# Designs tried in a protein design chat: miniprotein binders against p81326. Part 99

Target 1, 226 residues: p81326
Amino acid sequence: MLHFGGFIMEINHISKILEKEREEYIRNKVEEYLKQGFSKDDAVNKANQSWRTYIGHRIQDVIYNLLKKFLKDSGLKVTTDKALNNRNLPEELDKVKRLIAINYGEYLFLPDADVIVYKVENNDIKIIAIISVKNSFRERRFETTYWKLKLKESPVTSHIKVFLATPDKDNEISYKCPNGKPKKMRIILEYELDGIYFLKEDFEETEKAKHFGKIVEDIIEISKKL
Short names: E, the ipSAE of ESMFold2; O, the ipSAE of OpenDDE; V2, 0.75 times the mean of E and O plus 0.25 times the DockQ between their complexes.

## First folded at step 7 (miniprotein)

Design ny8 (at its last look DockQ between E and O 0.44; V2 from the best seeds 0.00; counts 0 for: pae E 7.5 > 1.5, pTM E .555 < .8, other shape alone 2.63 > 2.5, unsure alone 68.113 < 70)
Fold by ESMFold2, look of step 8:
Structure ny8 (fold): chain B 226 residues (1-226), chain A 85 residues (1-85)
Amino acid sequence: as target 1 above (226 residues)
Amino acid sequence: SKVEVEIENGKIRITIEVDGKRIEIRIEDGEVEIEVRASDEEEAKFIAKIIKELAEELGLSDEEKLRELVKLIEWLALMYGAKEE
């Protein structure tokens, strides 16, 4: 039996790992930009922007590998939107791609589905869940809810659970009523999505807003009902 | 993944095999030595540096701290094993 939650129980120490990686990354990038002739201030600004792009991809990669590892013994498979955009798709992944596509008349588009969990039974594929990974909510803050609503429009995709995974470093959605004022973004995301999974300890936990350590158990439970 | 811990006369050896990486930690007379084997040499060096700093910070005289370190190491190895083929 998997105990994924115990594996990452010490989330504060994971923050130490990420901060050490950030420090080294920034230092190296600043040195690179200084060699290119940028001022110190410009080099630091460019390095921080580079880090934000880098860490977004790193968090998605981490989630992918963790889910792949801890869901394997339950007969569940995991892929990514990057893998589905490969022009040389094996038949299995081509089916996954088609099963999550959204119909816009003459066009089919994939939702923003960073990580996809599915199972294969008798050569048939069932999509269990998609996980959208958001490092920041400065732009396109409700994109994930849009995709959930589009998936609900078709009987082929309406069963798919849509989750959001986020470190939410700046506390943009960590609490429902910070300072006594309702946080519209948190309330709408929680209402529309099937779950929000935080990659940190400091957030308001609810039935749908949980620590990331709960996600494996939740996915396995859902898969057993399908 | 595999975790092996050997304790003999004040010497501790921890071997972790996760996601194609092998991490060995040897603790003897308050000295910590770490060896990381991974597909990327620079990543292996960085991982070893981080593990050494974490091990020194935690203080490895306590079984609870050893388990904590093992969990952090597995997490770190998965972070740097997140690349697709």
Scores: ipSAE 0.012, ipTM 0.431, lowest interface PAE 7.5, mean pLDDT 78
Fold by OpenDDE base, look of step 8:
Structure ny8 (fold): chain B 226 residues (1-226), chain A 85 residues (1-85)
Amino acid sequence: as target 1 above (226 residues)
Amino acid sequence: SKVEVEIENGKIRITIEVDGKRIEIRIEDGEVEIEVRASDEEEAKFIAKIIKELAEELGLSDEEKLRELVKLIEWLALMYGAKEE
């Protein structure tokens, strides 16, 4: 029983840590860019862009490691799209890659799959879920939705659950109708995806919008039905 | 990444090894000592500072708080740890 309380506290502390890290990171990068001859405004802008990329990768790695750790006891396996980007894959990963591929006629492409959860039973692989990790929604707001819809088009992939995990620091999708105004992005993402998991406490909880601490339980439950 | 925790007679020693960085945290009688040995000293110092602040915020007076601190340190190790290739 993942003590729900401990995980929530951890996320809050992580957010504080990340904010402190951001301040230091930005300061250092600004200094670096100033030394390279950029203006102060350009240096700040570049530093902020660098931070967004940096923190995005870190959050993805954390989520991957957490899922790997917590799903291990259930016998579920975890991989990433990056791990699948190899010419020489082990047989198991090669099968995983093929089972998430989307058909575009002459071509097969992989969806954005930051984390892939699957099970192996009697040498058969079943893909359970794909988790997309988004730190911010500034770009490609509905990319995860696109992949979900594409996966639904094939009987091979239609059963795959697609989840979004996000800290949503800027509250872009934390609430459906703040101040009585509908948030289009929240409504569409919640409607199209199988779930949204927040790495924060301050959000509107629904059947599909949950705290990230529930994702392990939800994945395990789905795996039992597959 | 490796996190080792030793608890003996009210003394806590936490050793974090991440990507060639070693952070040793000693907690005794409510005092926190942090030793950092890292190739990237600045990053290690930052992590050490964060741990110290967290320790101060949580308090070191009871075992439950210490366990929480250990979990946070494990999280930090995961965040700053090298991707297990």
Scores: ipSAE 0.020, ipTM 0.479, lowest interface PAE 4.8, mean pLDDT 83
ESMFold2 (binder alone), alone request of step 7: mean pLDDT 68; pTM 0.579
ESMFold2 (binder alone), look of step 8: mean pLDDT 68; pTM 0.588

Design ny9
Amino acid sequence: SKVEVEIENGKIRITIEVDGVRIEIRIETNGLEVEIEVRAPDEEEAKFIAKIIKELAEELGDEEKLRELVKLIEWLALMYGAKEE
ESMFold2 (binder alone), alone request of step 7: mean pLDDT 60; pTM 0.443

Design nz2
Amino acid sequence: DEEKLRELVKLIEWLALMYGVDPEEAKFIAKIIKELAEELGLEVEIEVRGNRIEIRIEDGKIRITIEVNGAKVEVEIEEKE
ESMFold2 (binder alone), alone request of step 7: mean pLDDT 54; pTM 0.383

Design nz3
Amino acid sequence: DEEKLRELVKLIEWLALMYGAPDEEAKFIAKIIKELAEELGLEVEIEVRGNRIEIRIEDGKIRITIEDGKVEVEIEEKEE
ESMFold2 (binder alone), alone request of step 7: mean pLDDT 65; pTM 0.545

Design nz4 (at its last look DockQ between E and O 0.87; V2 from the best seeds 0.00; counts 0 for: pae E 3.5 > 1.5, pTM E .681 < .8, unsure alone 66.332 < 70)
Fold by ESMFold2, look of step 8:
Structure nz4 (fold): chain B 226 residues (1-226), chain A 83 residues (1-83)
Amino acid sequence: as target 1 above (226 residues)
Amino acid sequence: DSEEEKLRELVKLIEWLALMYGDPEEAKFIAKIIKELAEELGLEVEIEVRGNRIEIRIETDGVKIRITIEVNGAKVEVEIEEK
């Protein structure tokens, strides 16, 4: 249980709310697919697949709203890669976009950053952290560690903290040594990233693997060192 | 579960919903989730949505409770009226 400026943080409430959203989403999608002429079995399968894609975006929105709310009094601002992809970016966001770009010779690319925390001081912008949001893990999900390593290669971006936020419903990275066997993905992610924040209660907590409710305090502490 | 405990749990869930969903256009969706959660807790609620504001009225055992939510600000106000 952690406090966010007067709110009591209980991760179980997030999980309960997301399950209700899932139930409503799936009902609506099944009805939509049935109206499109799919069989019941196909509609159910497509609805479940659609939910797996959708939930990643939903969790990103939740994290964005939480950080925006609880960081504002500390002078910290929050944006998303979705916002940075808009045309006619405000000057402030255009600067944010340029400050996280990675150099590949004649090409500049943004890292896959779902949520970005930054501050503005005297019209200067300092990027504090990026948060990668993952609902599920597949073997190819070391992409967050790749971006951390690329950001470390330049003195312009090497200070940027890279966090992973996840419900990890399938327990793929929740424990370091389940059944006494080292879990490769958890070990590597924890080693390479600056932090892993779980949107659930049941996981192995370490110095870097924490309840999501700790993320606001951690970001504020980091921002004071920059 | 006492009815008072159920009410406190619902208020916590409402505060979380208001925080998690910052888009005013989601007010009807939020209200639907609140109704479903209240029903799961065995509570009868009346919900009214006007733009980005949601008013929830609960009447239990001689108490009337009014909860007002402003979605885009995550503002939650609770008023308790004894009978």
Scores: ipSAE 0.236, ipTM 0.669, lowest interface PAE 3.5, mean pLDDT 81
Fold by OpenDDE base, look of step 8:
Structure nz4 (fold): chain B 226 residues (1-226), chain A 83 residues (1-83)
Amino acid sequence: as target 1 above (226 residues)
Amino acid sequence: DSEEEKLRELVKLIEWLALMYGDPEEAKFIAKIIKELAEELGLEVEIEVRGNRIEIRIETDGVKIRITIEVNGAKVEVEIEEK
């Protein structure tokens, strides 16, 4: 039971809520597709496919909202790469954007940064952590690792912690060596990243692989060392 | 579960909802979820949505409960009136 700001992160409650959201979403989408002239079976299939896309964004939003709230009292700020994708940024966010940019010679590109945690001290911005949110690992299995390695290449960004947050519903990375067989993806992600945080209970815990409820404490601790 | 346990569970779920959702436009959607969760717990609830504010009223044999949540603010206020 991880206590955050007096709230115990109960993954069961989050899962229950998301399941209700799923049921409502599917119902609404099925109705929409039926009105478009699809068969019942096609409508259900299309709704389920739509949900797979939707839930990825939803989990990202949930994590953003949680971190924003739980880190607020610590004086830490939270933003997203989406919020940085604007031509006219406030000065603070423009600085954040520049401080996470990766150099490719003639070009600067942003890493995939679903959530960005930073602090403001003496009018200076310090980037603390980037959290990548993955609902599934069916596609782009090592994308977060790529960005971590790229961030390490510059003294400007090398201090930035990169975390992965995932429910890992399909148990793709929940265990390192299930049945004595090494899970390549888990081992590599755990080795290269600064941490993996699971939005579930049934996983192999290690120094780097933790329950999501520990992420706020870990971020606060990191922020004190910067 | 006792009625009190059910109410506590619902309050916890509402608190999580308030934390998980940040878009005021989701208030109506959240209200539906709350209603469904309450029904699963066997609780009768009245829900009113005003902008980003959701008011939930629960009446039991011994108490009237008013829960107010602000979706964007993640504020949950609980008022209990004894009958």
Scores: ipSAE 0.601, ipTM 0.838, lowest interface PAE 0.8, mean pLDDT 89
ESMFold2 (binder alone), alone request of step 7: mean pLDDT 67; pTM 0.568
ESMFold2 (binder alone), look of step 8: mean pLDDT 66; pTM 0.567

## First folded at step 8 (miniprotein)

Design Te1 (at its last read DockQ between E and O 0.69; V2 from the best seeds 0.78)
Fold by OpenDDE base, look of step 8:
Structure Te1 (fold): chain B 226 residues (1-226), chain A 80 residues (1-80)
Amino acid sequence: as target 1 above (226 residues)
Amino acid sequence: SMKKIRITIEVPDEEEAKFIAKIIKDLAEELGLEVEIEVRGNRIEIRIESDDEEKLRELVKLIEWLAIMYGAEVEVEIEE
């Protein structure tokens, strides 16, 4: 158990809380849809569908908040791609935005960067890591890998670590070779990315596939080398 | 002896305060703890009284994690 800032990253508590959030969210949405005139069955189905969308964003926010809190004492800063999508950015964030941009010739585009960790030293910004957060891998399975490879192509961004954080509730990438059959997605993601961090306990741990509780330590360690 | 704890949470998003309060209530109920919760704007005040120190500690931990998850600030005061 890694102690950061006096708190042990207890995934069990987070999971429990998220389950309670789900229950309350579903209840509220069911009520809403019933008021809209849907049948009970339809309301439940719609609520569950709504939750699937909601939880994706929620997990991103959770991870952002966790990293923001636990990296604070290390002097590391955290932002999001959403925060960078502003016309009027503070100088610091404008620099961050420029330092993660990918060149496509006539255009610069940002990678999917749900969470961005950086440090400021002597007015210089160094990007440490980008964390992509995925709740499920049903869509855009290798998108994070694409961004990692693109970032690697430039000397400006090649040092940026790209991590994937996921609860992987459906065990899509939790194991490399369940029943002797290789899970292509897990193998490729682990190979191409700098790390995969699981917000769960039941996964195959490797050098790159770790419990989410280790992400703070890993980021701090990386930051010391930059 | 009965322990009394007061917890204050300041939530960044006022719209989430009621939702968070409900989650806290549900967590407390699951532990068999009685809680008084008041929501005023983005501020949640929780009062807990119990003789079960273990359950009380568990609930406090859950609330602290919940607050972190929402980017909220938490203050815990032991009254007795």
Scores: ipSAE 0.833, ipTM 0.939, lowest interface PAE 0.4, mean pLDDT 92
Fold by ESMFold2, last read:
Structure Te1 (fold): chain B 226 residues (1-226), chain A 80 residues (1-80)
Amino acid sequence: as target 1 above (226 residues)
Amino acid sequence: SMKKIRITIEVPDEEEAKFIAKIIKDLAEELGLEVEIEVRGNRIEIRIESDDEEKLRELVKLIEWLAIMYGAEVEVEIEE
């Protein structure tokens, strides 16, 4: 049986699979662009760009499926911001949506919450954690910290843990002081968030910055306090 | 000795089934394992026979993780 709790075995397998998905995806896209009349060089460039836009959504789906699989026996439920944006929500999901909404006076907005973990006890819903998934930090670098701060300031949402999950392939936040220079983004993200979970081996591990393989155990432990 | 394993994967989406089958083929090739893969709609059937129990176990683990990553159901059966 699979056990989600060891870093190098699980993350290495997931990373290997994603690499094979990339290879096949790019191969298929190159063939498609060549049939559209692009040169080989242009087809390759377009295929790589297509993958960069695709992989962000793919990683979100992977994390959703992993959490859904490994949290189910602990009485924890998982949904996504995509599911919450549908009109005509089931009552349960409508409650989840309202329990994470941020009040801006006359307006209510959802935080960027790619994956949401919650539990149901006697028809009461308790939001446990929100996981924001970032493939890269080229845009909206501190958006997740903004949402954590907003959730922290309301008594209705202050208990919600906010995690960041990332492969961080470009090493944008993997180390606090790369080359002896403080990395503002890593330092601020780690300070403000409840945890950063890396989908790779090579990063500076701390109490809050961990291998993604620890996320299930952490969420279950938090849920026991709520 | 020679082990024979049958794996069945049921995926939510037929398009994904073809893509997943190709990924499994590539993973098996990297491990040096021969596999027979058949796709029928949303169902993937994989038959693996090998003397190399370590590589067999590794491929099965990869296939199990792949299934989880797609929200797919997987069944593994050892044939004898």
Scores: ipSAE 0.799, ipTM 0.929, lowest interface PAE 0.6, mean pLDDT 88
ESMFold2, look of step 8: ipSAE 0.797; ipTM 0.928
ESMFold2 (binder alone), look of step 8: mean pLDDT 84; pTM 0.822
ESMFold2, fold request of step 9: ipSAE 0.778, 0.781, 0.787; ipTM 0.922, 0.925, 0.926
ESMFold2 (binder alone), fold request of step 9: mean pLDDT 85, 85, 84; pTM 0.825, 0.825, 0.822
OpenDDE base, fold request of step 9: ipSAE 0.818, 0.818, 0.818; ipTM 0.937, 0.937, 0.937
ESMFold2, look of step 14: ipSAE 0.766; ipTM 0.920
ESMFold2 (binder alone), look of step 14: mean pLDDT 84; pTM 0.822
OpenDDE base, look of step 14: ipSAE 0.832; ipTM 0.939
ESMFold2, last read: ipSAE 0.787, 0.766; ipTM 0.928, 0.917
ESMFold2 (binder alone), last read: mean pLDDT 84, 84, 85; pTM 0.823, 0.818, 0.824
OpenDDE base, last read: ipSAE 0.819, 0.818, 0.818; ipTM 0.936, 0.937, 0.936

Design Te10 (at its last look DockQ between E and O 0.70; V2 from the best seeds 0.77)
Fold by OpenDDE base, look of step 8:
Structure Te10 (fold): chain B 226 residues (1-226), chain A 80 residues (1-80)
Amino acid sequence: as target 1 above (226 residues)
Amino acid sequence: SMKKIRITIEVPDEEEAKFIAKIIKELAEELGLEVEIEVRGNRIEIRIESDDEEKLRELVKLIQWLAIMYGAEVEVEIEE
């Protein structure tokens, strides 16, 4: 049994796998659309469009699964906002849901929380981190920042770390000042968030902008301080 | 000497099992490895035989990562 204990998260393998997934997905979708009567060109275009939607969800699932796996031995638990959107929640998840809720006066709303990391100690739940996963920044560029700021406004949620995880394939936030020009989005996201984790190698590393492989260690460290 | 490895993957979503199996096949082919893959429901069984230990290790590693990425359980057995 290769004890996955010391498994350095190798982004290269993940990227390679995701590329193969893309190829297979596109192939399957092209075939599907051809069977539906679309032209080859249309089928390819539609398949690519479908992939863009699919990969966003897929990356969220990947990150969830990675964190679930690698945080397990630390006793940390992982859930998702989707899992919290049930009417009948187990007591533990109901508590998690309440502990991340943002007050809007008459209403409580959940932040976008693709992945939620928490611990259970003596029947008390402590929320450690929320990870927002973004494949692209074309839409809702500062949404994660909004949620971070809202979470800071309450003593109940102010301690929750908010991280952004992204492959940033289009290099939208990989560099702060490429060619001497400040990338507003990178600068703001890095300033407002507790960390940005890149599922890629080619990026400007800083104290807050790190390789995704560091997220597990960072979360564990944070958990020890709570 | 030829090494034989058996890998078993249990995938949470049965519908993904065939897809995952295809990915594994493609990964193996890129490494020049011959693999036998059987899919039964949510269970994928992979048999690999090679004298290239480096390629074999690489493929095993890729399969392990793939399993993690899908939240699947993976068991690796070295037969020879």
Scores: ipSAE 0.826, ipTM 0.937, lowest interface PAE 0.4, mean pLDDT 92
Fold by ESMFold2, look of step 8:
Structure Te10 (fold): chain B 226 residues (1-226), chain A 80 residues (1-80)
Amino acid sequence: as target 1 above (226 residues)
Amino acid sequence: SMKKIRITIEVPDEEEAKFIAKIIKELAEELGLEVEIEVRGNRIEIRIESDDEEKLRELVKLIQWLAIMYGAEVEVEIEE
């Protein structure tokens, strides 16, 4: 049971809503593709592919909106990689961007920072956490750990917590030892990251692997220690 | 006891409002609840009347979560 803004969130509320969104999205896309002259089978296949591309961005937006809503009263601000890539970047966001950038000699790159939580105290910005949002672990499964390690290399960024948020529908990292066999991906991700937050109920909960709803309390607690 | 609830959601986009309204309709259908939904531009007004208090609370929770997931403002009014 998790408390968000004066009401109780059960983790299945988000998943239930996303499933209804998928059904309506696919219906709309099938209709669109049929009008474009595709066969029924092709329209369905294309609609499902469209959803798979869309859902990754949708989950990022959901997490952004949830964190923005529930961290606001604690004086914490939230931004995204989309906002940081704007050509006309406000000064505040430009500072956020520079505070998470990693130096590779003559090159400066941003880590995997889908959602960024920060605070403003007086005239200073402090980055609290970045949240990497992963819908699937088939490819690029350790990029988040790489960025955590790079952030740890500098005293300026070593305090930044790096979290992974995932529905993990295919159970790629939900358990440490499924059927008695160690799951390398889950074990390494949990070891290297500051936390893994599951957007589902069925996973092995640990001190670092927990329900997504707990992320708000964790971030607030961390921010009070900075 | 028969309860009446009115929920207002404001979103920035009229097309998004229509999509959200359809999601709310489907959530209500799954719970066996009848809802009246009006979409006026970017504003969605939902009226729910039921004697099933548990299903009513569940739908209201789902609607509140849906609004939060879209970064939308939501107002809930309980009517007699």
Scores: ipSAE 0.749, ipTM 0.915, lowest interface PAE 0.7, mean pLDDT 87
ESMFold2 (binder alone), look of step 8: mean pLDDT 84; pTM 0.817

Design Te11 (at its last fold request DockQ between E and O 0.73; V2 from the best seeds 0.77)
Fold by ESMFold2, look of step 8:
Structure Te11 (fold): chain B 226 residues (1-226), chain A 80 residues (1-80)
Amino acid sequence: as target 1 above (226 residues)
Amino acid sequence: SMKKIRITIEVPDEEEAKFIAKIIKELAEEYGLEVEIEVRGNRIEIRIESDDEEKLRELVKLIEWLAIMYGAEVEVEIEE
């Protein structure tokens, strides 16, 4: 059993593991593409492209597994948007889905909620937080802030915390005023969201921008207030 | 002094067991540690012997984090 108190070291360990996963993944994909008849150079290029797609989903899975593991003893449950989009939902997950849905008149849509944390108390479900996982900000999208604003529009969903989790390898939102210029994306994301959690060490830490290791403590504290 | 550790990982998906075992082997090589790995179905058993307690603790921690990242159950037993 591990304790989150040393999470900054665990972030380094997660990064080391992911690099070894990348190396093995690429080796396997190159072999697969060579068997399909691609040239060595083309197989390598295709393997790298495949990894870029895979790593986004992999980071989401890692976050899901970590939260599920470390929130279990606090009576908190974790699910994903993938699970909520399954055709045959258990009653519990159907309720979770309905409790985070955004109303657009005749239509209901789920927010950008890669990972959802909730609890069950006296047959009632309380949504604690949703976590959006972003590997890249190349399009400079503010989708997560849009969903937070939509959730705030209803007293039924306004209590739901909206977090962003990211490695931010390209430093797109790591600092508020890099090189003397305010970074619009970082400033708006931090202002509108309930928290940004970085899966790396090099970023400007604030009350809302934290090391990912703090997310478990934050979620548990929030759940006690609900 | 020589330390012996046995680690058992129960993987939810049998297909991934060989992949995880390869990752553990690569991590151990980076630390200069010799490991014996046996994969049987969805179960991975790892045996490590070393007199370098610090490197051993770091590798074990990496293996525990690897298991958590895959949603796997892990048990660590010290054999002396």
Scores: ipSAE 0.763, ipTM 0.912, lowest interface PAE 0.7, mean pLDDT 87
Fold by OpenDDE base, look of step 8:
Structure Te11 (fold): chain B 226 residues (1-226), chain A 80 residues (1-80)
Amino acid sequence: as target 1 above (226 residues)
Amino acid sequence: SMKKIRITIEVPDEEEAKFIAKIIKELAEEYGLEVEIEVRGNRIEIRIESDDEEKLRELVKLIEWLAIMYGAEVEVEIEE
């Protein structure tokens, strides 16, 4: 029984593993680029660039796998926006897709929903939460906030919790007022979203800004109220 | 006394199995543990023998987390 209390150790383990993955990935990519005829310096640079792209997807996959694993016993289900992009969906996933869709008049579009948590009760699907995963905030800083606000506009989707999960490696949103200066991005994200979950230890904890380890508990609690 | 642990991982993506095996090896080396690793398709078999129970437990935990991170199934068997 992975007691939830062990989750702090869990992030440390995850971080350690991801660091080893980085080292191995970079090594492999450098070798690949050297074989392609690039210089050592170019190969290293290209490998690092490749890693930045890779790690974003990797963290999303990790979070998906973690949530899938730890929510299983609660009877909660997990899917991804990628899984919903198919033309032929199972009935259950088709319903999930429809229940997260945002109305733009003539069109329905899906929010960015890296991970979607839902439950099935009496053949009815209830969407519990959408988790947006961001490795960096260099681009699309408030995109998750946009989707949260759009989801709030409909009685169909207004109950859906929107969470942000991030390692925030560059400390872009880890602190609200470092050196007495407000971090606009942190403040806005924390205000607009239902929660921010950090895959790190060094951050300013608040009611909405929590360690990633708490996300499972929070989701389960929300699910009981729906 | 020497403890022997056998770990079996079944990885959903076969292409990742070799990569995961390398990570496990590197982790084991960091702890100063000798590991035997065999990769067959999407299945990774790991054998660890050590008299350091603490290091062994730590490594096993890391391997379990690694498996979870990849959506893999993991079985741990204590042989001795």
Scores: ipSAE 0.819, ipTM 0.930, lowest interface PAE 0.4, mean pLDDT 92
ESMFold2 (binder alone), look of step 8: mean pLDDT 83; pTM 0.795
ESMFold2, fold request of step 9: ipSAE 0.725, 0.757, 0.761; ipTM 0.902, 0.914, 0.914
ESMFold2 (binder alone), fold request of step 9: mean pLDDT 83, 83, 83; pTM 0.806, 0.805, 0.805
OpenDDE base, fold request of step 9: ipSAE 0.804, 0.803, 0.804; ipTM 0.927, 0.926, 0.927

